# Ledger of designs, part 114: VHH binders against p49116

Target 1, 238 residues: p49116
Amino acid sequence: EGPLLSDTHVTFKLTMPSPMPEYLNVHYICESASRLLFLSMHWARSIPAFQALGQDCNTSLVRACWNELFTLGLAQCAQVMSLSTILAAIVNHLQNSIQEDKLSGDRIKQVMEHIWKLQEFCNSMAKLDIDGYEYAYLKAIVLFSPDHPGLTSTSQIEKFQEKAQMELQDYVQKTYSEDTYRLARILVRLPALRLMSSNITEELFFTGLIGNVSIDSIIPYILKMETAEYNGQITGAS

## First folded at step 7 (VHH)

Design ta38 (framework vhh_7n9e_1)
Fold by ESMFold2-Fast, scan of step 7:
Structure ta38 (fold): chain B 238 residues (1-238), chain A 120 residues (1-120)
Amino acid sequence: as target 1 above (238 residues)
Amino acid sequence: DVQLVESGGGLVQAGGSLRLSCAASGFTFSNYGMYWGRQAPGKGREWVSGISWSGGYTAYASSVKGRFTISRDNAKNTLYLQMNNLKPEDTALYYCARPGYGSSDKSDYWGQGTQVTVSS
């Protein structure tokens, strides 16, 4: 009963680290990305339907889809982040890195292809002029994906995903009533998110992460943080 | 609480123009697409035009395409509808709307509307 999301869930405001360095470095990029990751996880755990699934299922869902949520967040916050500038800095670092060039030419090619796919995705979303409501529901569709391996409450997850799809459809049909193709144009963007490697996302945006651990390994700890701790990570306050 | 207040309606001769405004408050205006609808006497509600959050994407009912232009000013929390080459069949109560949550029309947020009357 009731809608899946509310106005609270449509609001998604990223606060960038300050001051911005004269030259972008891995620390600033990692801090910016970490804030977006924390904001994304805080957003997910604030959804009543998500909490209703229980902690084990919640953790499994976010571990499976964090990269898709993060990429949607990058697209939504591209202007706030100056994402094009960050990606240009990463490309420049890759081209001039002696150590990384020595590790694998195949890896550099994979990373460059990932950056181009990311740019294409963000440009597609910008061209469609996706709004906060649409982003919130696209994130909900991604979050409530019942098809990840190892999930235990797949029927309930599927129902929440269907609810997200129906509410997005209702919104688009009401807003752009005689535009019969807009919803399809939006939804066909989603499969590209699953073609984006989470390992490459980690390498691009989380190189400076403490402990040299994978993102999916720290997600259970982030999801258990108190709200004040999330706010501290998102705003940079302790 | 979501509030929408329309203005700019009036009586105009066929072939004339009017510009409608809608002042939005109680929510972050730039997070949502918006639309204009109308209801003529004795008829149901008809969707007129919709606009994306930045104004970069718009859509129009076939009956008004080429004559009406929807726009918005996010700094002023205001939605506009420029109506040109008005016809008697455009006579209706015009209301702006923010789509609600869920599949019920009851969930949408509408203003009280502004009356547009087009004489022949």
Scores: ipSAE 0.807, ipTM 0.920, lowest interface PAE 0.9, mean pLDDT 88

Design ta39 (framework vhh_7n9e_1)
Fold by OpenDDE, second read of step 8:
Structure ta39 (fold): chain B 238 residues (1-238), chain A 120 residues (1-120)
Amino acid sequence: as target 1 above (238 residues)
Amino acid sequence: DVQLVESGGGLVQAGGSLRLSCAASGFTFSNYGMYWGRQAPGKGREWVSGISWSGGYTAYASSVKGRFTISRDNAKNTLYLQMNNLKPEDTALYYCARPGYGSSDEADYWGQGTQVTVSS
């Protein structure tokens, strides 16, 4: 069998809204996040193995792992997005809510911890100097995770995950032959993704656009979007 | 099409230095880690050094550690190998490579290589 991914899957180019405002408002943040989400979902859709699972199964996979894919995307696109600035802006916006006593102390702690974990994760990935190839396969490993509840075709999903892992291993071994621990250093970052709440991610990045609508509920529509429609969304000014 | 073109090889005396270059084209250079390999006469291919996409991480074979330095310029789509304190055992055809997809060696992309000869 051929490889799981190709050059087209290694390419992951996020286009930010233009122009960038002097002050990063909620709308800009949400638009940026939405573009990343769309890019991530359509990336998954472009993988032949993903397509082979069928619409119901692949939709279930994305619903289960969208937060992880999104977070990997944030890490990968951190520089282009100016993620640190975005996160700072988010914190500032949250402070207004805090001052208005709209959040409990426990909730504030949870949100701040989430932001911290997100920043730490992105920093750790940057320190590892992960390239586009490695990111692509890490996303594939996350995408083809068979351990989510309610999935069908778990054996096939597992097979794809193993294939992704093996191909990543081969890549790392070829590139960094005598550094036998690089792969482990990379893979050990993945558990951190599952410590992050999808609900908090939605609140931080998507509240301004989707309101009471969940990302989970819109995933099927995103996956069915035409490429032209998607491109229109990307090139559109917010 | 992916192309890799090595240059900078030559004849040098033991203890001397050379700097190899590899010009890359036909793919997004900054999306990939790159590595140098070499093949001595009568021997198989040997991994020499690898570098991450930005150059923030490097790895070296034990045989060249402390003597060779791998670097890259993504703006120029160029990979480099600075070789210092060269030894006769470093004599080989040096090639730069971009890893491909899958487990087969044939999936990788190589240049034609540049000959490095170190005399005693």
Scores: ipSAE 0.901, ipTM 0.959, lowest interface PAE 0.5, mean pLDDT 92
Fold by ESMFold2-Fast, scan of step 7:
Structure ta39 (fold): chain B 238 residues (1-238), chain A 120 residues (1-120)
Amino acid sequence: as target 1 above (238 residues)
Amino acid sequence: DVQLVESGGGLVQAGGSLRLSCAASGFTFSNYGMYWGRQAPGKGREWVSGISWSGGYTAYASSVKGRFTISRDNAKNTLYLQMNNLKPEDTALYYCARPGYGSSDEADYWGQGTQVTVSS
């Protein structure tokens, strides 16, 4: 009943820490990545269909897909983040770690492969000139994935994913009516997101996190932050 | 509060050119692909051309390919359609549009249109 997303969900504005340091460091990278992650979770939190699934399901979905959402966010915000500069700094750090024998050769190869997959993904999205509407719906398709282990309400999640797929299809077909291949070119990019390790993403972008915290351990707390208004509207109607 | 206002239409001889403009407001223009459509007397709406957010990707109806060029200026929130080598068959009311949410064409945001008349 009504569309899955609205103009509010197409708006995705990342505010970078300012000023950018002369030399990139772990703290700047971690703060930038944390801002994107918080923005991505706030975005998911604002979707009425997402709220309707309930807090337990919301937490399970975001825990399962945060790396995919984050990677889509990196691609969407690549220019504002100067992502190429951040990745170059990470590569230089890794090359120094090889010379100092601080990391195993196998681990460094895994991390470098991850960086190259990320660069390839971002380049592919840039070449397709993906817009804010398309990004919003790709994020919705990823968010409403019914196939993660341990999920409840999988039939409802699947219906929301199908709704997202159909609304993206309608947008692409209306905008590029006689280009019958654009949607397929966009959708075939999504499987690559699941091939990228969330553990390696944490190592590259979140090494500055204080304490022994993982992203999946903080997700319930982030989702609970500033949700009182939405919870009041959804449950307080009784 | 999406608003789309077309301009630049007029009467032109076959073989002539016109440049249409569409002023967009009420939304973040650069977040959306846009398209031009047209409706000739006694016909349904026909898609003419579409453009991605930065202008890096465009598509054209077979009937206008090679003659029309779609472009945009995000700093001015303006969509353009450069029409060259116009034919009498191009006579129509030309609309700019932002695709809406959902599967219905009624969900799209359309301007009121600008009339293009091509005489022999």
Scores: ipSAE 0.841, ipTM 0.933, lowest interface PAE 0.7, mean pLDDT 88

Design ta4 (framework vhh_7n9e_1)
Fold by OpenDDE, second read of step 8:
Structure ta4 (fold): chain B 238 residues (1-238), chain A 120 residues (1-120)
Amino acid sequence: as target 1 above (238 residues)
Amino acid sequence: DVQLVESGGGLVQAGGSLRLSCAASGFTFSNYGMYWGRQAPGKGREWVSGISWSGGYTAYASSVKGRFTISRDNAKNTLYLQMNNLKPEDTALYYCARPGYSSSDESDYWGQGTQVTVSS
C-alpha cells in the first residue's frame, strides 16, 4: 500500500484577511477562524483514505474531531495568525461582556480556562518545533480516531490511524534516529486536545459570523464546497 | 523535482574542521525536518544528525555529539553541518536528506553527497 499522505497534504498555508485592522474586531477574528476551519476541512477532504470512507462516515468523523483539527491548525498557523494577539483581543471582548453581567462566574472561569489551555497547547507545540510533516500526520491521527461515538467503519478508521501513527514514527526515526523519545513527546500532546470544549471554541471564534448556527451543522456544506468556491471566498470575502 | 546538493567536503587532518552545506530545491524546505547521513567505505549508511524545521530542535549520533553542529537557513533553503575535532573514523561520503513517506530509506531524498577524508 502507498503512504497515507503526500507532499500536497504536508502543505498547509493559511491566508489571512487583508488588510489587518489596527484593532482586531470580532469580524476579523471570525473571518480568520473561518478560513482556518475551511482549510482544515478541505485538507481532510483531500486525503484519499478519507474519501474512501464515504460521505456519511467522513462527515461524522469531521463532526467529531473538528475542534481538535481546528486547534492543531491554530497551533500550526500561530505565527501567521498572530494568535497571541487574537487571543488577547478575544479576552478583551470577553471582558466587555463580563462587565455587562451577561455571564455567570462559572462560565467566565470555563471560558478563561479554555483560552489558557489553548494558549498552553500552542506554546507546547511551538517548543517542540513541530514541522509541517509532523502536523499533517498528527492531524491525520486525530481525524482517523475510531473512538468517537456513533461512527461506522471503525475498523477501517482504526487502520488508517495506525497507518498514520506508523508513518509518523518512521519519519521521526529517520530524522532523529537516536532520539528515541521524540515521538512520545509529540504524541503525548494529543490528549490535551480532548480537554477543550468545542462549544467554547465555537463561541470564541465563530459567534460573530454564524450566530446561532453550529459548526456541526455547517460541516457537511463545507465538505461539499468546491475548491474554486473556497478560493473565491478567501480572496473576495470581507 | 526534489533536489539536494551537498558541498564543503575535502581532505583535513585529524583535529581539523569542515563545514558542509546542502542546497535544497523542489519542495517547501521549511515544512520538513532534515538530516545528515554518512557512508564510510565498506559500511552502510549511518545517521549523523537531524534538525527540526526551524532549527529549534536538534539531535546527534553519539559518535559525533559535542563535535558536530547541525543548522539551517530556511531563507536560503540551506542545511549545514559544522564538523569540529574531526577524526579518521569520520571519513565518509556525507549526504543530506529529506525524509519520504515510508519506512524504507529509499523513499527519502538524498543528494550526491560530499566526500570528507580525515587523515591521521
Scores: ipSAE 0.924, ipTM 0.974, lowest interface PAE 0.4, mean pLDDT 93
Fold by ESMFold2-Fast, scan of step 7:
Structure ta4 (fold): chain B 238 residues (1-238), chain A 120 residues (1-120)
Amino acid sequence: as target 1 above (238 residues)
Amino acid sequence: DVQLVESGGGLVQAGGSLRLSCAASGFTFSNYGMYWGRQAPGKGREWVSGISWSGGYTAYASSVKGRFTISRDNAKNTLYLQMNNLKPEDTALYYCARPGYSSSDESDYWGQGTQVTVSS
C-alpha cells in the first residue's frame, strides 16, 4: 500500500521539436502533438496501479481516454507548446479553407466549436493556476475511469479512481486549508473533456500522420514499446 | 530529497513587520503548491497561508487575513511570508511546507522552522 502516484509522476516535461519554424506547418504541429501523446502514454504506463491491471485492461483504458489525457496535456503544456500560436495557425488555415471552398461550412463550424471549447478549457485551468501535482491527479482520475463501455476489472479501476480523488482532495485541503471551494472548481472542469471529439482532435493535431491511421488503432503498439523507444519518441530521436 | 529551510524570524514589537523566507531544494519547486504553518509552544500546528505554483491563487487563515501576504519566486526556489501588524498571539515557530501524499500531516515536507516572537 502507498500513494497512487509519486514525485516522478508529477514531473511531466515536454521536449518540443527545435527550432520552431517561422511558419507553422502540419509536420511541426503533428510532431509536437505526437511527442505529447507518447509522453502521456509513457506517464500512464509508469504508474504501478496501472501496470497491476494487466495489458488488456491498460490498452482498453488508454484507448477510451487518450483524448482526455491529451487535452489535459495540452492545457498543462500550453506555454511550452505555444498552444495559442498553434491554435491561431489552425484557425487561419480553416478561414482560408472556407474562402477556397475546400471544406464544408458545417464541418468548419464543428472544428471551430472544438477549438473554442479547447481554448475555454485551457483558460479555465490557467485561471485556476493548476499545478503539476493537480494535473497528475486529474490525469489519474481520467485514466482510471470505470464507466467506459466494454471495460473489464471495473471494480478495481473504480477503486484506483477513488484513490486518485482522495489524494487530490488531501493535497488541495492541506495547501488551501480554509478555502473549501477550490477542489469543486477544479473537478467541475473534467466533464468538458468528454464533450470534445477525439476525431476532431485527430484532424487538428495529427493530420501529418502518414496514411489514414486512427490514434485508437496504434495505442496497443505504443503501450508495448520499450522505455528506450518511448524516450526516442518523446525527444524526437526516432 | 526534499529540503525546506526557513529564515527571517526574530523578535519584533506588536504592530511591527517581518518577512520570512523559505529556501526549497530537492524537487521541482514550480510543480507544487506550498503553505506556511505555525506552532505556538504547547499548542498544535495551525495552517497560516497557501499559494499555488505561479502565485496566481492564495488562501489565508482568518486569523491572519489582511495582515499577512504569501508570495513565491520560482526562479529562486523561494517562498515568502510578509507579516504586517504583528500581534503577540502571532508568536510561534513558523515553517514552510510542501504537501505530502497522504491525509496525515506527518507525510508533509517541512523544515525545522524559524521563531517569531512578538513582544507587547
Scores: ipSAE 0.833, ipTM 0.933, lowest interface PAE 0.6, mean pLDDT 88

Design ta40 (framework vhh_7n9e_1)
Fold by ESMFold2-Fast, scan of step 7:
Structure ta40 (fold): chain B 238 residues (1-238), chain A 120 residues (1-120)
Amino acid sequence: as target 1 above (238 residues)
Amino acid sequence: DVQLVESGGGLVQAGGSLRLSCAASGFTFSNYGMYWGRQAPGKGREWVSGISWSGGYTAYASSVKGRFTISRDNAKNTLYLQMNNLKPEDTALYYCARPGYGSSDEGDYWGQGTQVTVSS
């Protein structure tokens, strides 16, 4: 019954930490990324279809796709975050690490390739001029992915994914009726998200959060937080 | 509480120009793509032109391409349609729209429209 998403799911407002430091540092980048992660988790949990799958399935889905959701969030919030400036600072740090011989050349190459793939993704989304409605539905498509290993309720997950695809199609075809190729241009961007390493995302954006804990391992705890705690993390209040 | 209010229609001679405006309220205008549609007497609704949230992407019906220009001002929550070289077949009620949720046309948001009449 009813649509998969509503007006509340299109609203996606990231509040950045303030004041912005004169020079970017690990703590500022980590806090900014953490706010985006919490905003993304709160967004997913607010979807009635997501809640209907139950806690075990919810946790498994988000563990499998958090990097895809996070990357879509980076693209959507790139301007608010000054993401190009953050990535430039990370690249500068990596180039200095090469000169100081602190990291292996192979590892630095992997991280640089990840940053270039991320920049390419964000640039492609910007060129397509993806709006809040389209981002909400792209996030829903990656969230309701039935093809991750170990999932139960795969038929229901697939049904929600198909519903997300259908509602996105309807919106795009109504908005850009005679541009029959726009939807295809948007959807072919999604496979690239699965090629981006969650381990490298953790290294780039979450180094300051905790040294040896994966985002995957903390997701169950984030999903169980009360709404007030989410709001505190999103705004930095508590 | 989505509200769309069109203005700028009127009577114009063939070859003339009109600029339509649509004032949007009750939602965050910049989160959504918007479109213009029209309905001629005795005909169904026809899509005319669409625009992405920043105005960086636009699309036009073949019948109006090269003559009409869609634009938006997000600071003013306003959608525009500049219509040049108007033809008698452009006579219609013009309305702005925001697509609704789901796959139902009943979920879409349309303004009440502004009448454009082109005489020859």
Scores: ipSAE 0.788, ipTM 0.918, lowest interface PAE 1.0, mean pLDDT 88

Design ta41 (framework vhh_7n9e_1)
Fold by ESMFold2-Fast, scan of step 7:
Structure ta41 (fold): chain B 238 residues (1-238), chain A 120 residues (1-120)
Amino acid sequence: as target 1 above (238 residues)
Amino acid sequence: DVQLVESGGGLVQAGGSLRLSCAASGFTFSNYGMYWGRQAPGKGREWVSGISWSGGYTAYASSVKGRFTISRDNAKNTLYLQMNNLKPEDTALYYCARPGYGSSDETDYWGQGTQVTVSS
């Protein structure tokens, strides 16, 4: 059996809507986030090991981990997205909402705490100078998580997660041979992803979606898209 | 196809300096960490130094710390090793490498190397 991932999976290129408006608005933020979400789903679907698990398992895995994949994608694409500018605009909107009494103080505190956790995560990744190979394998570790409730193929999922961990370890040990601590510094960042609320992520980045439909509920539809439909969503062509 | 081509080796006296270059092609250079290794006559390969994708994170073998500096230029797809205060023990074939995929059955991508000889 060959390696879990290839150069194709290490490549992760986000194309932003153009041009960026002088003042950020919900439409631009939602379109940017949607492109990243579809890029992340397309990335997962392209992995042969993931395809081998079958459609039902694929849907269950992505529904369980989409927020973790999305957050890793935000960190990886933070510079391309000008994520700090987007988050600053969201914070300004929240401060205005407090002043105008449009949202409860408790909800605003939850959302601001989420933004600060996201900023800290992205800063930690940047300080470690995580590369495309490392991001690809961190995403694979998150994707092939056998411990989510309701999964049925847990033994095979665990095998793929262990393979991802082994290949990441091999890469880090080859690249930074006498730095025995780098792998541990990287892996200890992952538990924070599970503390990120998917509901708050939806509110911050996907507010432009109509109604009360959750990302979780549309994942089966997204995973069934043809390659051309993915390309349309990723590039903004429709 | 991954290609790595080293240059900059030569003969120097102890205490001298050399700057090695590695031209990379066939992959997106900025997606990967890179490393330098060396092989002395009659000995196995020794890891020398590694660098992250942007150059923000580096690591060095204890034998070269404080004397060697690894760097990269992603616009030129080039990896560098600045070697100062060279010692006779640094005599070796120096090669650049990109880590390979998979298990121990896979191999890293190495160049053919550039010879560094340090006279006492």
Scores: ipSAE 0.816, ipTM 0.920, lowest interface PAE 0.7, mean pLDDT 88

Design ta42 (framework vhh_7n9e_1)
Fold by ESMFold2-Fast, scan of step 7:
Formats: C-alpha cells, sequence, structure tokens
Structure ta42 (fold): chain B 238 residues (1-238), chain A 120 residues (1-120)
C-alpha cells in the first residue's frame, strides 16, 4: 500500500471571518475557532486509512483527540489567525473579570495557566519551524492514537500510527540528514497536548457555541454532515 | 507534476564561490522542507544541506559546514545554495530535492542537476 497521506492532506488552508472587527469580540473568536475545528475534522475525514476504520471508530478517535488536533491547528495557523492578538484579547477579558469579581480566582488561575501553556507550545513549534508535511504527520500520529480508553480496532489504529511515525521519520531524515536529533525535538512536544484541558479550550474558544453542548457531543453530527453543509461551516457560507 | 530545475554551476578555481539556484514548480513549495545533494563521478549521492519551509531551520553536512549557506525565497519558489571557499573535493553534479511521501518505498523528487567543477 501507498503512503498514509498525500499532497491533499499536507494542504491546510484556514479561511478567516472577514472583516476582522476593530475590537475583538466573543463572536469573532468563536467563529474563527469553529472554522479551524471544522477544517480539522474535514482533514481527518479525507484520510483513506481513517475512513477504512469505520464510522463508530472514527467518531471515538475524534472525540478522544479533537483538543490535540485543534491545538496543533492553532499552532499551524497562528499567523493567519493572529492568534497572539486573540489570546491578548482573552487575557484582557479575564483581567477585567478578576477586577469585577465575576469569576473564581482559582478558575482564572487555571485558565491563565492554560493560555501560557498554549503560547509556549505555539512558540516551540514556531522555533522548530514545523512545515505543512510535519504538521500533517503530527496530526496523523495524534489521530491514530490506540491508547484512548474504550477504543475498538486498536491493533489497526496502532498500525496506522506506526506508519505515520515511520513516514515522518523518513521525511525528517531525508531533509535534515546529519541532524539526528530534529525528530526527537519535534516528537517530545506532543505530550504537552494531552496536558491541555479540553474543557478550558471550550471555555476560551467556543463560549458562543450552542448552549452548554460540549464539542465531543457534536462530533458525530459534524462527521456525518453532507459536503455542502460542511463547506458552509468552514467558509461561513451556507 | 513536480519539477525541479537547477542552475548556476560552472568551472571555478579553488577558493572561489558559486551560487546555485533551484526553480520549483508543480507543488506548494512553502509546505515542504527542501535539500541539496551532490554526486561525484563513480560515487553515490551525498546529502549536502537541508532547509525548513521558512528558512528558519537549516542543517549542513560536516564536509561543507561553515562554507556553504542554504536559503530559499518562497515568493519565487526558489531554493539557493551559496558555496564559498570551494575545494576540488566539492566537484560534483549538484541536485535539489523535495522528499517523497515518507516511506522508503516512495521516491524523492530530484532535479537533473547542475555541474560544479573546482580546479586547483
Amino acid sequence: as target 1 above (238 residues)
Amino acid sequence: DVQLVESGGGLVQAGGSLRLSCAASGFTFSNYGMYWGRQAPGKGREWVSGISWSGGYTAYASSVKGRFTISRDNAKNTLYLQMNNLKPEDTALYYCARPGYGSSDEPDYWGQGTQVTVSS
């Protein structure tokens, strides 16, 4: 069989809502984040190996890893999103909430720590100068994680993860042949993704989402959307 | 189809300099790291230098480190290799390359090469 991914999967184009408002608001942040989330799910759906696992397994994998995929997407699209500006706006909002005593100090501390970890992650990826191919394969490694509780077909998932790791290694070895440590520097960044709370990600980026519905509860519906409806979500057109 | 076209080679005396160019087409150049390789007559291909998508990360073979500089211009879809303090041992056909898709079973994409000859 051929390679796990192709040029289609290396291309990752985020279309931002336009125009950007003069002052960032919750609606703009939520719409931007939703587009990235939908683009990430569309990316996963397009992988033949992912499709081969079947609908139930696909849903379970994305529910388990959406926060990791989303965070990798934030790092990859940081410049297009002006992520630093978005995070600064969120921090400003949180500081105002502290002064007005609208949120628990313990909760604000957790959220600020999450923002700091996110900024560190994005900065580390930028300093490593991770490219589109490397991001595609890091996302594949995260997607095909056999170690999440409750998964079926774990042997096949592990096979696809190992294939992703092998293909990433081959790419890095060919590109930076005598730099034997680049792959290790890249892979050691991945554990930080699992330390980031999906609940805090939802609070920061998806506050304007429908009611109190969690991201993992809507994943089955997003994965089953018809192509036209799905395209409407990633471009903001319906 | 992926196309890579090298230029800038030639005959130069030891201690001289040359700047090689590689024009890329048929793929989104900025999505990929790129590298330069070389092959002297009767020898296998040797990796020379690699560069990340933005040029922020580079690596060099020990034999050329400190003398060669790899760079790229994504707006022009062009990869460069600045070669300084050239030695007779640098005589080779120089190729630019884009890695293939991952596994050892998939080929890399190579240009036809540009000849560099260093006389003493």
Scores: ipSAE 0.785, ipTM 0.914, lowest interface PAE 0.9, mean pLDDT 88

Design ta43 (framework vhh_7n9e_1)
Fold by ESMFold2-Fast, scan of step 7:
Structure ta43 (fold): chain B 238 residues (1-238), chain A 120 residues (1-120)
Amino acid sequence: as target 1 above (238 residues)
Amino acid sequence: DVQLVESGGGLVQAGGSLRLSCAASGFTFSNYGMYWGRQAPGKGREWVSGISWSGGYTAYASSVKGRFTISRDNAKNTLYLQMNNLKPEDTALYYCARPGYGSSDELDYWGQGTQVTVSS
């Protein structure tokens, strides 16, 4: 039995809609987020260990962790996406909504807190200079979480999570041999992902795509898509 | 296939300087942290220095801290080690490396190395 991941899983290439409009709009933000979501689902589906768990377990795992995977993807692709520009546009839209009395002050506070948490997370990952290998294994640790309610095969999921953690540890220890604290600095960032609301992520990034349908509802469909359909979504090709 | 080719070694007097280069090919260089290791005659491999993908994070063995500087040029797929104030105990074959997968040193990708000899 070989390693959990390979070079193909370390490669994570987001193709943005082109061109970026001078003034950001809901359609551009939603299409960009959708491409990242599809890329993240395709990444998870390509892992042999994930495939081995079976379709029902695969669906349950991704439904439970898609927001964590998506947020890791936002951090990893922050420069490609010009994420700071997208977040600034969202903040500006929220400020205009306050002035027009379209949203409650309580809801705006929740959304602003979410944006702040997201920005802090992305900044912490950038400061640690997390690489493609480290991101791939952090995503694997999040994906193979045995502690979500309703999961079957929890012992097998836990073994895959432990394998992901061990292989990340090996990489960090080999690369930064006498820096005994780097792994701990990386891993303590992960709990913050569970504090971020999937409902607020949907509102910020997916309003134009799903309407009244939740991402939870479309996940089984996305996971069953043929590879060509995935590639069409992540590259914008027909 | 992954290839790493070191160059820049040679013979220097104690207190001298050398700059080592490592040309990487066969993988996306910017996706990985890289490191330098060395092996003195009759000894095992010793880690020397590591660098993150963008060069924003570096680490050094205590024996070389303050004397060596690791850097990289992702556009050129090249890793560097600037070695200053060299000591006779720095004499070794210097390797660049990309960490492999799994939990075995045998799965790491190492170059053939470049010899550094420091005379007293």
Scores: ipSAE 0.821, ipTM 0.927, lowest interface PAE 0.8, mean pLDDT 88

Design ta44 (framework vhh_7n9e_1)
Fold by ESMFold2-Fast, scan of step 7:
Structure ta44 (fold): chain B 238 residues (1-238), chain A 120 residues (1-120)
Amino acid sequence: as target 1 above (238 residues)
Amino acid sequence: DVQLVESGGGLVQAGGSLRLSCAASGFTFSNYGMYWGRQAPGKGREWVSGISWSGGYTAYASSVKGRFTISRDNAKNTLYLQMNNLKPEDTALYYCARPGYGSSDEYDYWGQGTQVTVSS
């Protein structure tokens, strides 16, 4: 019934907290990450196909893929966020935590490996010069993943994912017509997202917001709030 | 020297309301996300609610969602927890915390707490 994504869904504008502090700290990192997370969830809520699946399915999909969406958002907004500077500050803090015996060496190794994987992913996306349309469709492919346990309406989710893949192919073929293998180079990057731990992402970026609970546990709250705000705009209520 | 001082606890009947306050000093309050936690008799600590430094983002434990509201006043260096429709299960020592980095199970600083007792 028309394209899966419109030009409005390609626009992804992160507004950073200001002013940037002289020394990066946990609060600035958490506020920046929280803004990106909420922007990512608001983006997903704006997709008509996503809305059509209903609240329960929407919650299940975002619970399953929020880390992948967030990581794609980090890559897309890396320059705006000065992500390399943020990651350097996190590394510096972890080194100080070792010296103060606050964290075990094994735990710090896991976190450092996660940071290296994240940097590798963001660098690969930057080298490919992924544009805004490509990011929008990659996020849609990740969002409409039919293979997560417990999902209902899996055939409809699969159709939306296939539509996202088809529209990405059409876009890349028309825009980058001279680069026959560009689509393949982009798509082979996606499996790396599944190797990154959502628990470590929470510890690095959201410790100042969630404490002892997971992002998974607060997603229903966030989506419920965003849904109510969106419905208010289209119905004129409140 | 970081200090967090909770107040506003007390005895209340089931279905009642209380508003807790946390006065922060010794650090730039507006630069930190803040948390409320609680510990019931014979139980471990549980996270109740969190708020970002600006107040733009909040999160709640499932057990309190819809009943409790976290807020802050950065001009007054004060954190609040509005507790509505209180249940006997909410009986606990409530404390505010400035979160540590790394493990979400650790906090750099927390107050001594304020006791909330909900009678059936």
Scores: ipSAE 0.000, ipTM 0.228, lowest interface PAE 14.3, mean pLDDT 81

